Miniprotein binders against Uncharacterized protein MJ1027. Designs and how they scored, part 5

Target 1, 377 residues: Uncharacterized protein MJ1027, of Methanocaldococcus jannaschii (q58433)
Amino acid sequence: MLFMKYEGEIAIGPVHPTMLEPHRLRLFIEDEIIKEAELVIGVNYRGIELIMEGLPPEKISILSEKICGICSHIHVWCNVTVTERGCDIEVPERAEYIRAIVEELERLHSHMLLFGHAFEVLGFETMAFRAFMIREPIMQILGEITGGRAQYSCPIIGGIRPRCNIKESKIPALLERLEKFEENLKKLLERTVNDPMIMSRIKDVGVLDKKTAKKLHALGPTARGSGIHSDMRKMGQVPVYDNFEFEEIVFDDGDVFSRLAVRFYECFESVKIIRQGLKDLPNLDKRIYNPNYELKEFKPIDVYNEAQRGQVYYSYGLDENGRVRQVKIRTPTATNLACMEAILPGHHVSDAELIIASCDPCFTCTDRMIVVKENKI

## First folded at step 9 (miniprotein)

Design c3 (from T13 with R71D E72L)
Fold by ESMFold2-Fast, scan of step 9:
Structure c3 (fold): chain B 377 residues (1-377), chain A 94 residues (1-94)
Amino acid sequence: as target 1 above (377 residues)
Amino acid sequence: STVKITVRVETNGKTTRFTYEVKSPRELLEVLWRLKKLLEEYGAEKLTVTVETDDPELVEFLAEFIEYILDLYGFKEVRITYEGNKLTIRAEKE
């Protein structure tokens, strides 16, 4: 290795509109090896909690939808669930099934997007395009269910929007499309593991060991790639999932391959959940919305769900005037960023983007800043 | 199915237009790669991409992928419209 200079900073986000300055990762390089990684937290951070405080619960669904473009459905689902549990509002079983089906479709397209980005970072454009092509049918199914190209939230307090109901006559075609998706996903996985050049770039690279992952309280596929079981869908926090047979996917090696493998196999499990949900729908009551509910004062309650990147937590109460109070929202972002700081040191700078991609697909590149250390003999 | 892609690029008050006809998935991938290269080389400030196809499955894929490419090159304002067999994407750097 010769003496080297590296300049670079990757903005994490966007986190708009609630954060005025994005998080950044600063890399300290010596002879093309990352010696240190530092998370730089942006100045003037404001959580979406601030703008939700004092609003009626019906209006915070719109704001929840804007927190994450890739995983908007889970935020709305968590939000309406807080109000529903706090006010003892009955939700039709069919509506909960459809909420779960939509979330699993969101998980599929989000994981496929990450695969595409990972392959692009690796320099395998054809594999990236295959991932994007496989993703497209899932996006089309979501559009048919939610009512548009732009993501429309399905959950509303007491149920789901009428347009999001899945007609029995549509189910056979949906199952056929899911089967084709599964076949294409199997081929993508086989192509990946049978390519020695791809495997040499992802195996034993970016290792997050189990002890470090536990210490940093890792979440989601990042935690599961390091041998940690934490899926909220399996912990009794989301009762509708108790109706479905599926496995929590865990790998032990903590490398880039393990984090990608968790997501590949999670996609197969999501297909199982959707298939079972669609099978059960014709046998459920036709109601999808409870029009007869009353809001009442309640003290903050905790709601958990499992998004594509990990656990999402919502908590708030409702005051005597029907206004939301004491809002707390937690996503896996901060924990995943801490894990990346721990993973990056000791790796070649050319592996940095791949390691980052395997943990969080929301990264964007901004202005490059100098972080240089040169070793002179 | 056949896909026609037209790209209009505006830089410093000058407009340049490119048109591609695609008859296979391989040709489609090549055109998408050329679109990425065009954005790198021309330093575009305004962009209009028009896609004409009789395949609705390709429309969503192309819209998603083009939107992804535009975001990579700093186009923050993206507007997508669909009229029959024609998809139009308009983008501007802020």
Scores: ipSAE 0.000, ipTM 0.139, lowest interface PAE 16.2, mean pLDDT 77

Design c4 (from T13 with I69M)
Fold by ESMFold2-Fast, scan of step 9:
Structure c4 (fold): chain B 377 residues (1-377), chain A 94 residues (1-94)
Amino acid sequence: as target 1 above (377 residues)
Amino acid sequence: STVKITVRVETNGKTTRFTYEVKSPRELLEVLWRLKKLLEEYGAEKLTVTVETDDPELVEFLAEFIEYMLREYGFKEVRITYEGNKLTIRAEKE
């Protein structure tokens, strides 16, 4: 918890900072049935927009990296893309390929992390460990490519950091490791769908119907689990993805199973993208960054990309002094959290964490998200 | 990674102090936004910001970011002092 102390006074009148809190989800329960769910939002993205305003675009990259520890790459990628498009900065094709490969590796480890948590919540600790173990090689590949932890920044304005280049001599070994990952993923999926106990806990549970999902503007796998086509990678918003053959995964039932199934099959599609990208790399120019870019004034432009939890939107302009102006950022987190308020009522309290896990709200929120309060008469 | 930020604002001989202990990236960003908002709302003559973190990579970023904000809000003199993982930024208008 954030501790805040205010002391003293000023002539103009004091600003009274409020204690900052993470997102909280309150459940009101009668006879073990959830009667009401209330989302309490403690942090908002308006603050991030205001921090970014007036900064040089190079400084926004490091700030973007700190917005979300799990999805830092997509935030940095969106940020550099705004400046690149606004300033007509040439980005080498190889750099865009590597950006896409890194993002798909981040999608893989993020989805595997969610599977692990879902199995923990279900009480299937062995399955949870299998998911975490299958995730580990992906984390190692990310570390080798980015030169550090998964949160290490790869994109820079005009390209990627030299450390993040994928040497052609490493590609055959990477392809073999991806094949092993895919084999293990197939086994995990088969064990999941062929286990009647697991299926009885996730099938027809936590249904988010298509009409409600549309009303709440659901994003990412949450929207796609409810029959909504929403993938920015397939909507012409990220041109590098046009080089890859892959499928947008959509399920119609809107239950916990559907949201997990979208993510399982998205992992297979991510592997296809990474495989294709790695195979194409030797045929691309070897340049990975543009050292001779020039910043120039531009009016706000819109950039969309597809993170692990859904659409991420960045927009800003650059003034004549090279400072960022009119920042707008939208992420899927708040919208998907709102969907949980609609899903949870009517369910047994023992299904609450599973429903929440399937909507993937984030790790930082999880420990303090659920507050259970029985209605007292 | 834990970040401790202390802001001391002086206006017409009155002093107000704010202390924040931050344990997540989103909390850090919210505190930085709050600091920016404080600069907009207060007619401060002098400002001191002390940042202490167990992440040395954040020290340099926060120093540059906070200095830039202070200069944008009219603080002509900005002095930065480093002591390991602790930095102190003192700013004065005119």
Scores: ipSAE 0.000, ipTM 0.271, lowest interface PAE 16.4, mean pLDDT 79

Design c5 (from T13 with I69F)
Fold by ESMFold2-Fast, scan of step 9:
Parts: structure tokens; sequence; C-alpha cells
Structure c5 (fold): chain B 377 residues (1-377), chain A 94 residues (1-94)
């Protein structure tokens, strides 16, 4: 009773449900020491590319917003940028500024979420609560600008949705809220580095050396925690960032502390970007979208941007019928998981969750990501 | 959101059923990819997709996306019904 085939797999009969499996990291342990770590990928990024093939560009943006998780803004931004560059569509400067401001707000809340998770793993519930509470005002600001906490859908082809415009009258209050966030972030950082119990758990633990990071083509804060300059915002790939003064944060030790420290200091840099962007907005043209764009055929265009977990890459072309072709998408997920697989061997099993948390795979998947196999004899 | 997706496919008088419980966007993407492969490889004549979720925006998105997909693969009759938190899409080739 064979009915269908997918990549060598065959579905049999009407009574067999096929269950999807999440990403899994299998640990092989002997006497509480991790001897091997095995990455099992439950879904691959190929699915997104296959679904997008043959769709009009507007449908790709909708798909990215609804199916891609907490990082939806960067995916939509990359998508519209491919079409905009391919079709020579002019995007108002104000729209690019707001796209950057929203992305930096996403970077802030994502890094804060990781800090909360790391403190939970460390057993410091009060510190975790503080991190989550500091994050909440950023989520409120995102909701006010985009209308959605998890569905940010700010970019559209040629600009941004009208509701996502930041009105001049709202800027002073936003700057005050941002200043309060920065004060609270500084206090959280000081409490972290001045706590010897926390520092003893994160310093010199989970070291990813620069040579291994380069071999694995590490991305984002994971790469930067190991001394690798990798920030697409500094490599000329996203021109709007050239308007802002900020630095690429790099640490050299490659330990859990270094990966967390990159993210703490990146939050201060994101605050600088948002502050500068908000201050510049009143001096920019009021236009936020180009209503008179024309789609045209183009060969694949490469677009890079820097999400909170690292580089995101989008590429596709548009055929004569206005349908996308040759879709290629790379996210930092597979690289971050491969880095965890390389770091974990040689460590005590009690450090596994902390090492994994510092590489930022996804807190909501954590309960199903770690599978422990022990050979007791 | 938690999403339950049931797909029933009829090809040459044979019926195959797939049921997925999806708890992340990545898992949903895999289900949609499998549906695309089924439509491409087996020339399905009749299809029923049932989606159950407590998220009304997700129901509307999935209805629009699945309908578009089915029409692209030659299903001229696509019927969509909403019943509380349950979406049913029935499609046939003529």
Amino acid sequence: as target 1 above (377 residues)
Amino acid sequence: STVKITVRVETNGKTTRFTYEVKSPRELLEVLWRLKKLLEEYGAEKLTVTVETDDPELVEFLAEFIEYFLREYGFKEVRITYEGNKLTIRAEKE
C-alpha cells in the first residue's frame, strides 16, 4: 500500500500519521563527562526555499511573517530588499531608518530573552525575572510601532506600512523609555560581572576557539565571541547603517562569558543606533513608501543582513511573469547548532544547557533539543 | 500556537491520510513542503486539508496560502469552510 515518496521516504496507507521531529542535540556521556555531541536536524531550511519558488514577491513576505518566528522582521526586510534591488525600486530614506530601528529593537528583546534563559539555566530565578522585566518595555515599543509583538510586518515592497511610521510627537517619550532601558541594562550587566557564583559558571566554560569557529564558518555573536569580525551592518551590506555611529563588539576568549558579553555590549550599541535614528527622523522627508513601483524580470540578487543570531542571506530572481526563481536562504541556525556540537565534548553534563543557551538556538525549543544518551558500562 | 493539520489525499481510488501536530513555525513549514511534494509527485485528484488551531489569524493565513497552492497545482474547485477554530479545505480537479 505505498502511496507517496519524499526524498526516498515512502508514506504507507491511510492509517500512518507522519510526525515532525524538532532539532535535537544528542549527548553521549561517560561518568558525567560529555564524550560526544551529535546534532540531529529535524527540519532543514530547504523547505522555505521550496515553498517560495514560483510565488509572487508579495506572498513571500506574508509567508515569512507568519511562518518564521520571533525574527520575522529581518526575514521580511531581506525579502523586500531582494525585490527592491532587482527592480530598481526607490525606497524612501525614512522607511530604511524605521526598518533599522525596528531591527535594533528586535535585537534588544532577543538578547534580553537569551539573558533571561541563561539565568534560568544557572538557577538564578531573580536575575532571570529581572532580564524578562527589562525586556518587556522593548516589546511594548515594538507593539506600538508595528501593531504586533510577534508579527512585526513593518517592511513592504518600496517602504513600510503606514501604521509603522514613527510620528515626531512620539519621539521624546521613546527616547526616555530607551534611556531607562539602558540604565536597567547597565545595572543587570554590573550585577552579572560582580557575582562570583555567576562568573565562575560562565568564565572559561564552553570555549570555542577562533580556529574552530573559522572552520565551522561561525556567525553572529557566536563568531564575535571567538574573535571573528562578522557583522553585516559593518561590511557595507546594509547601507542605512552607514548613517549611524556604533561599534562591532568582539571578545576573544570564546567562552560562555564572551558570547554573553558580546550580546550585552551589542545591546548598548543597538540603543545608540535607535537613539540616532529617532533623532534623525524629524529631519527626513515624510514619505514612507513608494506607491508607483514596477516589477520587472531580474536574475538572482544577493542580500545580506545581520539578525540577532547572525547573518541572514536571501537570494532570488524574478521571471517574466512576476514569479520568484532560484530561491536561496541561509540563516545562522545550522551554524550555531554545529558550534554547540563542537564545543560540548569534554565538558561536565551540568554545563551543557548553559553552553547551548549561550549559542542561542531558541529557548522555546530547549525542552526537546537536548537528548541524553549514557553508556553506563 | 498549537496547530493540528490533517491531510487526506485521493489518487486513482486510493486514500492516504497524514496527521501532524505542529507546535512551531519550522514544523509548519515542513508540513507545507511535504504537501507541495505530494501535489507534484502523485497528481492528487481529491484533497481535504483540516486545520485546527486557537489562532484565528493563523487560520486565515493558512486558508489563503493552501488555496493559492492548490489552485497553482490545477485544483479548479476549492471549497473553504470555517467552523469555530477548525478550517476545512476541500479541493478537486475537473
Scores: ipSAE 0.000, ipTM 0.362, lowest interface PAE 14.4, mean pLDDT 79

Design c6 (from T13 with Y73W)
Fold by ESMFold2-Fast, scan of step 9:
Structure c6 (fold): chain B 377 residues (1-377), chain A 94 residues (1-94)
Amino acid sequence: as target 1 above (377 residues)
Amino acid sequence: STVKITVRVETNGKTTRFTYEVKSPRELLEVLWRLKKLLEEYGAEKLTVTVETDDPELVEFLAEFIEYILREWGFKEVRITYEGNKLTIRAEKE
């Protein structure tokens, strides 16, 4: 009898106007077993870097928003921080607190979106409904703070937009909503780990061992699911986080369960950060922006921060005319794709979507993951 | 499974009706976003949400979470009635 062969291609988007092609992950399948996975890189941050050359810093913030729809806040925060450090611009402490609070809310809804997608892929419709419904209050809170349901830039050079200020009178209600979120999240986690059908599909599946993760320079929850400590919030790179008591969550088994567990427990840690930040706000000076800053020439400044998918790196300098030079941007997207390429071989094709979902590619930003397959009988 | 959601919004004695069919959990997320926008646009003080499904197990589950979401949206009085495979939720601000 002849073996049935399949060639599959997974398209990863959305594509920004400055990019030629989206990333693709090609699966080579023989007899329903993945024999090889090949990353086809189509996204090029060098193209974005070239477009940013010669622009004023404010226009770079606009372009940074478009790199990823779900992670736009972190890109804008990194950008304004490069200019602020390079020009010795004072940023009010309240503004840095609110930047951190917004980022942690973004981490919460992004992780919840991934859980919903993972449960949908697993065929557990009720659990997927639960995850999406638990996410909704976080989206509401973000909309109240940023002025829109699709989060758009809270940071500006020297601080935050006035609309993004969190008034003391709103804090008790926000804390109550966070407590309800945390209770619902705990129930979701308990239902997940106590369901033997779910656990049998995610435990010991899609293992990324620590040695391979290090070799591929894994970042974010993918690295932490494989026993690697990598959180930029704990490495002194983002000083505002030094004000908060929270844990770096690490699991050692490198399986789908470990990558999901890192994200579940990171959600509890994000709630701790938000809670502490909200409680501290009434004791901080009320200034939210510096109106008296001056731009000056500076040589490239390196800025690191921790997005929901991992480390984000921004570097550039400013010339004598106030124009950006020598732009470098690195995100965890390419690394997540390389890790999927390494994990997938040897697995049944029915586990492919779940493995990919647990590595959190750009695809989780869309309504549905698409796999293109051709039958080569 | 398929879930049919009918929302009746009351503003100053006028009632407007919206109907949605949800065929996947992700579609529920879209419906919740659209519903929130409609409630804001109409300045709704009272609403009635009717959920019909061919899955009785799902109706009890949905009741708990729809109540949670409505309370998060500022509705303080929430009442739930069950009639077989049909769930009716009445909510008021205040």
Scores: ipSAE 0.000, ipTM 0.391, lowest interface PAE 11.0, mean pLDDT 79

Design c9 (from T13 with Y68F R71E)
Fold by ESMFold2-Fast, scan of step 9:
Structure c9 (fold): chain B 377 residues (1-377), chain A 94 residues (1-94)
Amino acid sequence: as target 1 above (377 residues)
Amino acid sequence: STVKITVRVETNGKTTRFTYEVKSPRELLEVLWRLKKLLEEYGAEKLTVTVETDDPELVEFLAEFIEFILEEYGFKEVRITYEGNKLTIRAEKE
């Protein structure tokens, strides 16, 4: 049997040659149809958990933010929340609001990055440029709030870094910038759904049916694109979100369009959350951190939050010496990769990059795919 | 598609010019970052951005977005001129 082997390299989170090996997706192609997809998982991703073991909780935030450059804020937020709940540390309401605002800004830029990549894969350069440029103002707002390149995370145990406080005088300008973003996002969505060439490439392509999604324990927008309700922000896991009116976005068709549509509409919901949060801030106590907390021994505490790609889970306890123990961290990475492996077989090879992009594993995987012709051995 | 972007910054009567050839979305992001840097570093009083490309839809898109960036940095008087496949945006800061 003559078949072509198509190999892609997927790099998720920080990649260090000596500690982490990139994931690889191998496609076996016969007559331009993908017959098999093989996920080769890189070795020993428990490195960060092992490093965290035995550290004081104040030190692990730096490591948490290095797990994923695109979603660093959620990792730091989950981490400090474990210690805060375990030690009964009171967090000012204003700090929780700002944590939520920053996370929603992170969700916006991450989804926009995916849209740009998807349009690039489709060959629609103009749409890709639109997506990337609509994303840029969000990155600027994040930089202004978090302090820029050297200080891109916001939470600390008991609150947020003082520099990450949002001054009341800046809120009107932020609301105007957010409104302009929303207008541009509406235009991008309208141009997408009204373009028959784009729609023909994404509708009914790369279907992940609901039964398979459930079997693979799909997470995030991938699960929601297949009709599964699973948003941690709506399940009482992150109480600050109870202050905001927003909708869980779910589509049923499980195709590339459905996964992209979930993300487009989630962006509008993120805008609602940010807008409400900014409007509430002037009415909250001005405290942004608790300077007088005491660490105490606690058994592992489970913390869940909803990142851009899905549920993030953190758990650890603190020993009698104030050292972190029994660290468990789970991201949607493994389930997103498993979903791609399940979706790809039966599709034309020309749809592979688009299907992979819609599952949002890593933009780098598309750039590093190669085809190996195998006529014998 | 290749896009040529020229940025002319005027401050205190002095003019500085930057020209970029953009061949990918990634390169466009670099140009946007540099534009932001220019607006911050040079304290621009007047700015002219010229975009040249054979893609009319991309010209329209870039006009909308460059206008948005300029407004974000305090340029409220923004004028846009179209001449075939060439876009010129002129802006003055208060």
Scores: ipSAE 0.000, ipTM 0.234, lowest interface PAE 16.9, mean pLDDT 78

Design d2 (from d1 with D12S R63E)
Fold by ESMFold2-Fast, scan of step 9:
Structure d2 (fold): chain B 377 residues (1-377), chain A 81 residues (1-81)
Amino acid sequence: as target 1 above (377 residues)
Amino acid sequence: GSKVTIRFESDSPEFFERLIYWLIRFARKLGKKVEYTIKDGKVKITVEGLPPEVKELLAEFAEYIAELLGVEVEITVEKGS
């Protein structure tokens, strides 16, 4: 909830509520205009990094899965990739394909969730319902592939869990379901851009200019909504994506519309990736994991991947006893919060929730934003 | 008031349990009540007092899910006698 009567402070829930200290966003409001926004960063990744120190790599995967409920797959994928590259473990091509397919399904459901929340904030309950409705079949497909709903572990060191293999007999039905999702996504986009009330609330609102975005090291759709090419899937960091034809979506206006438009068009690109992956699967070797690997000592190595909110970075080494050392993790959450802090001043308080939603700071991990009144107010 | 009843059969009851849970949340948000029954692979959902645009949306949703899952769905609208 936001206060319009007096200056207030908003507490944003931690990335994983049971483990991390929360980030806080303080909004100073005069006559319904935001005069200043202040981000207070809690102890976050340093705490997680400390917990991971000295654990075996398999335990890092469990912890990685719990860092973010709606982006768990990418964290597990990054983790196993560090160990795989460090130990020179060969991963079957089929397993990498399925990892990419699952990640794109995660991107789809996460973007749909954001659209639903944005429409709720705008007061368009029917549009919110449509977005959540379109999301449900994607969640069902994820459950069928991974055996879990929102929290799942598909990657394991050397491949994927056997249950996560996509059988050729299931591919035609999956392709049909994906086509229907794409049709409904097109209709949702059309309904959005043809509604002048929705467009008037999101166009030319919450502008993050390219220079400010670069200065703040913006990531993901936030960066791409401000004209910055930043997609790790296109930068050679995740080789399996080289098998797929898709475009990096960029818009230049930096407004709420641009950040949402990037995500709408990214959904169409995700559908292309999933479709290509599913069509290729029958032609790949049937192996899904490498049981013949050995862990060995390695110095920290860097792994990058592109989550729905932007770049995710993992780095660690493995000691002589098979224990993880020198852990470093970076997610786009902190930069998304810094971008919100830069955008908010000068806007009416009624636009604050929409601007915040478009920067996607992980509000879906908490029931609601908590507003705390400052002692000086 | 008006009632919208959706009937379907499924080999994926977990998916429909999630759908029912979400419909209850949505109806509650609009101040409406949802009744449902699950038995022997048959699901019946009844929503009372819906605005016309929401009835249409529920019909679209039911058809979409039925098509994707290969499940038969029946939608009926009952008005107070």
Scores: ipSAE 0.000, ipTM 0.351, lowest interface PAE 13.3, mean pLDDT 76

Design d5 (from d1 with L19M L57E)
Fold by ESMFold2-Fast, scan of step 9:
Structure d5 (fold): chain B 377 residues (1-377), chain A 81 residues (1-81)
Amino acid sequence: as target 1 above (377 residues)
Amino acid sequence: GSKVTIRFESDDPEFFERMIYWLIRFARKLGKKVEYTIKDGKVKITVEGLPPEVKEELAEFARYIAELLGVEVEITVEKGS
């Protein structure tokens, strides 16, 4: 494959230390009460922007897949969409459908991972194991479609990789597996809301009120847990989603429960999108990519999409030599981490990890919290 | 404590091994002693020292995993002292 030829030519890994640093949260505690929280941003998207500057757009797609780690699909999808819109490249409808299906599968497994970690933090090992088990079939489906469980390289400029096509003969089995996932998810939710010990730990804890969320420009399920409508899939930014009937999930209380509830109900909505997409696929043209596109110069254009943690923004232009210029990338991480700084003060230190988990900033953030006991002025 | 023995058979090695990992990990949290064998697509898990109230929970969990794997499961629950 053309794209495979460039993997060894891109400088990715230990030579770019800013890409290898985890996010960290520093807590200042007095008498077991959090007085202040300070966020230390580990990942630096400016480094990624600098590496992308001057590359051909095909190499940017590969770089996005390798650099972003566990959330690669949305970054690759945004990247190819910038070039496709800038160069007026035709993308087959089937390819856009499959891009959406893969993104919703990524949303499912990411939300399930968060539920597992939240239950672990709460000390409910049985519930954590159930969440991780329910997640496994989704990871298996993703591997079957994309060829990789954590590094999903589905989109390419003009379509999707041939391997990522969903054959009509596979659809009935996929729908059955999806229905089983939905049944198990419903049981997990019912067990959660009917457990008074779980509910007492998450209801009315870690409140992010709507005014503060708006002031901090909260994104994704964190914003939606605080009553803010923010879903890019519903704002006309990703046209393929206009083909699907689904609801934007919003809760108003801004507590840990509300942020988890948004994600539980979003999982049911993702299942609806995947089901509709799979059912539509046999009625679409069989083309999955356009190999005969022409690159042309364009000024930077803005592309938005909705990842599992919120809005992702990509912008760049292409010069007369076919090289990417003026790269800008924004993820929901920085704004949502600022929300954690606002939520944490005033809470007992024993609730810190749960609050952090409900905001889903980074899996490793809870493992690398720095707690400092000092009298703050 | 009580003893529970769980048997599965499956020809789906990738899904099978990963799901059974969670069952074994769960069993280790509930019981004082866990023995298991995985051979030729067959798994046998034996858990000893289970409190009476949790042996049914382990059996339910095993049935849930069997349903996810699409395989038959045999569960034997023995009274212990």
Scores: ipSAE 0.000, ipTM 0.353, lowest interface PAE 13.0, mean pLDDT 79

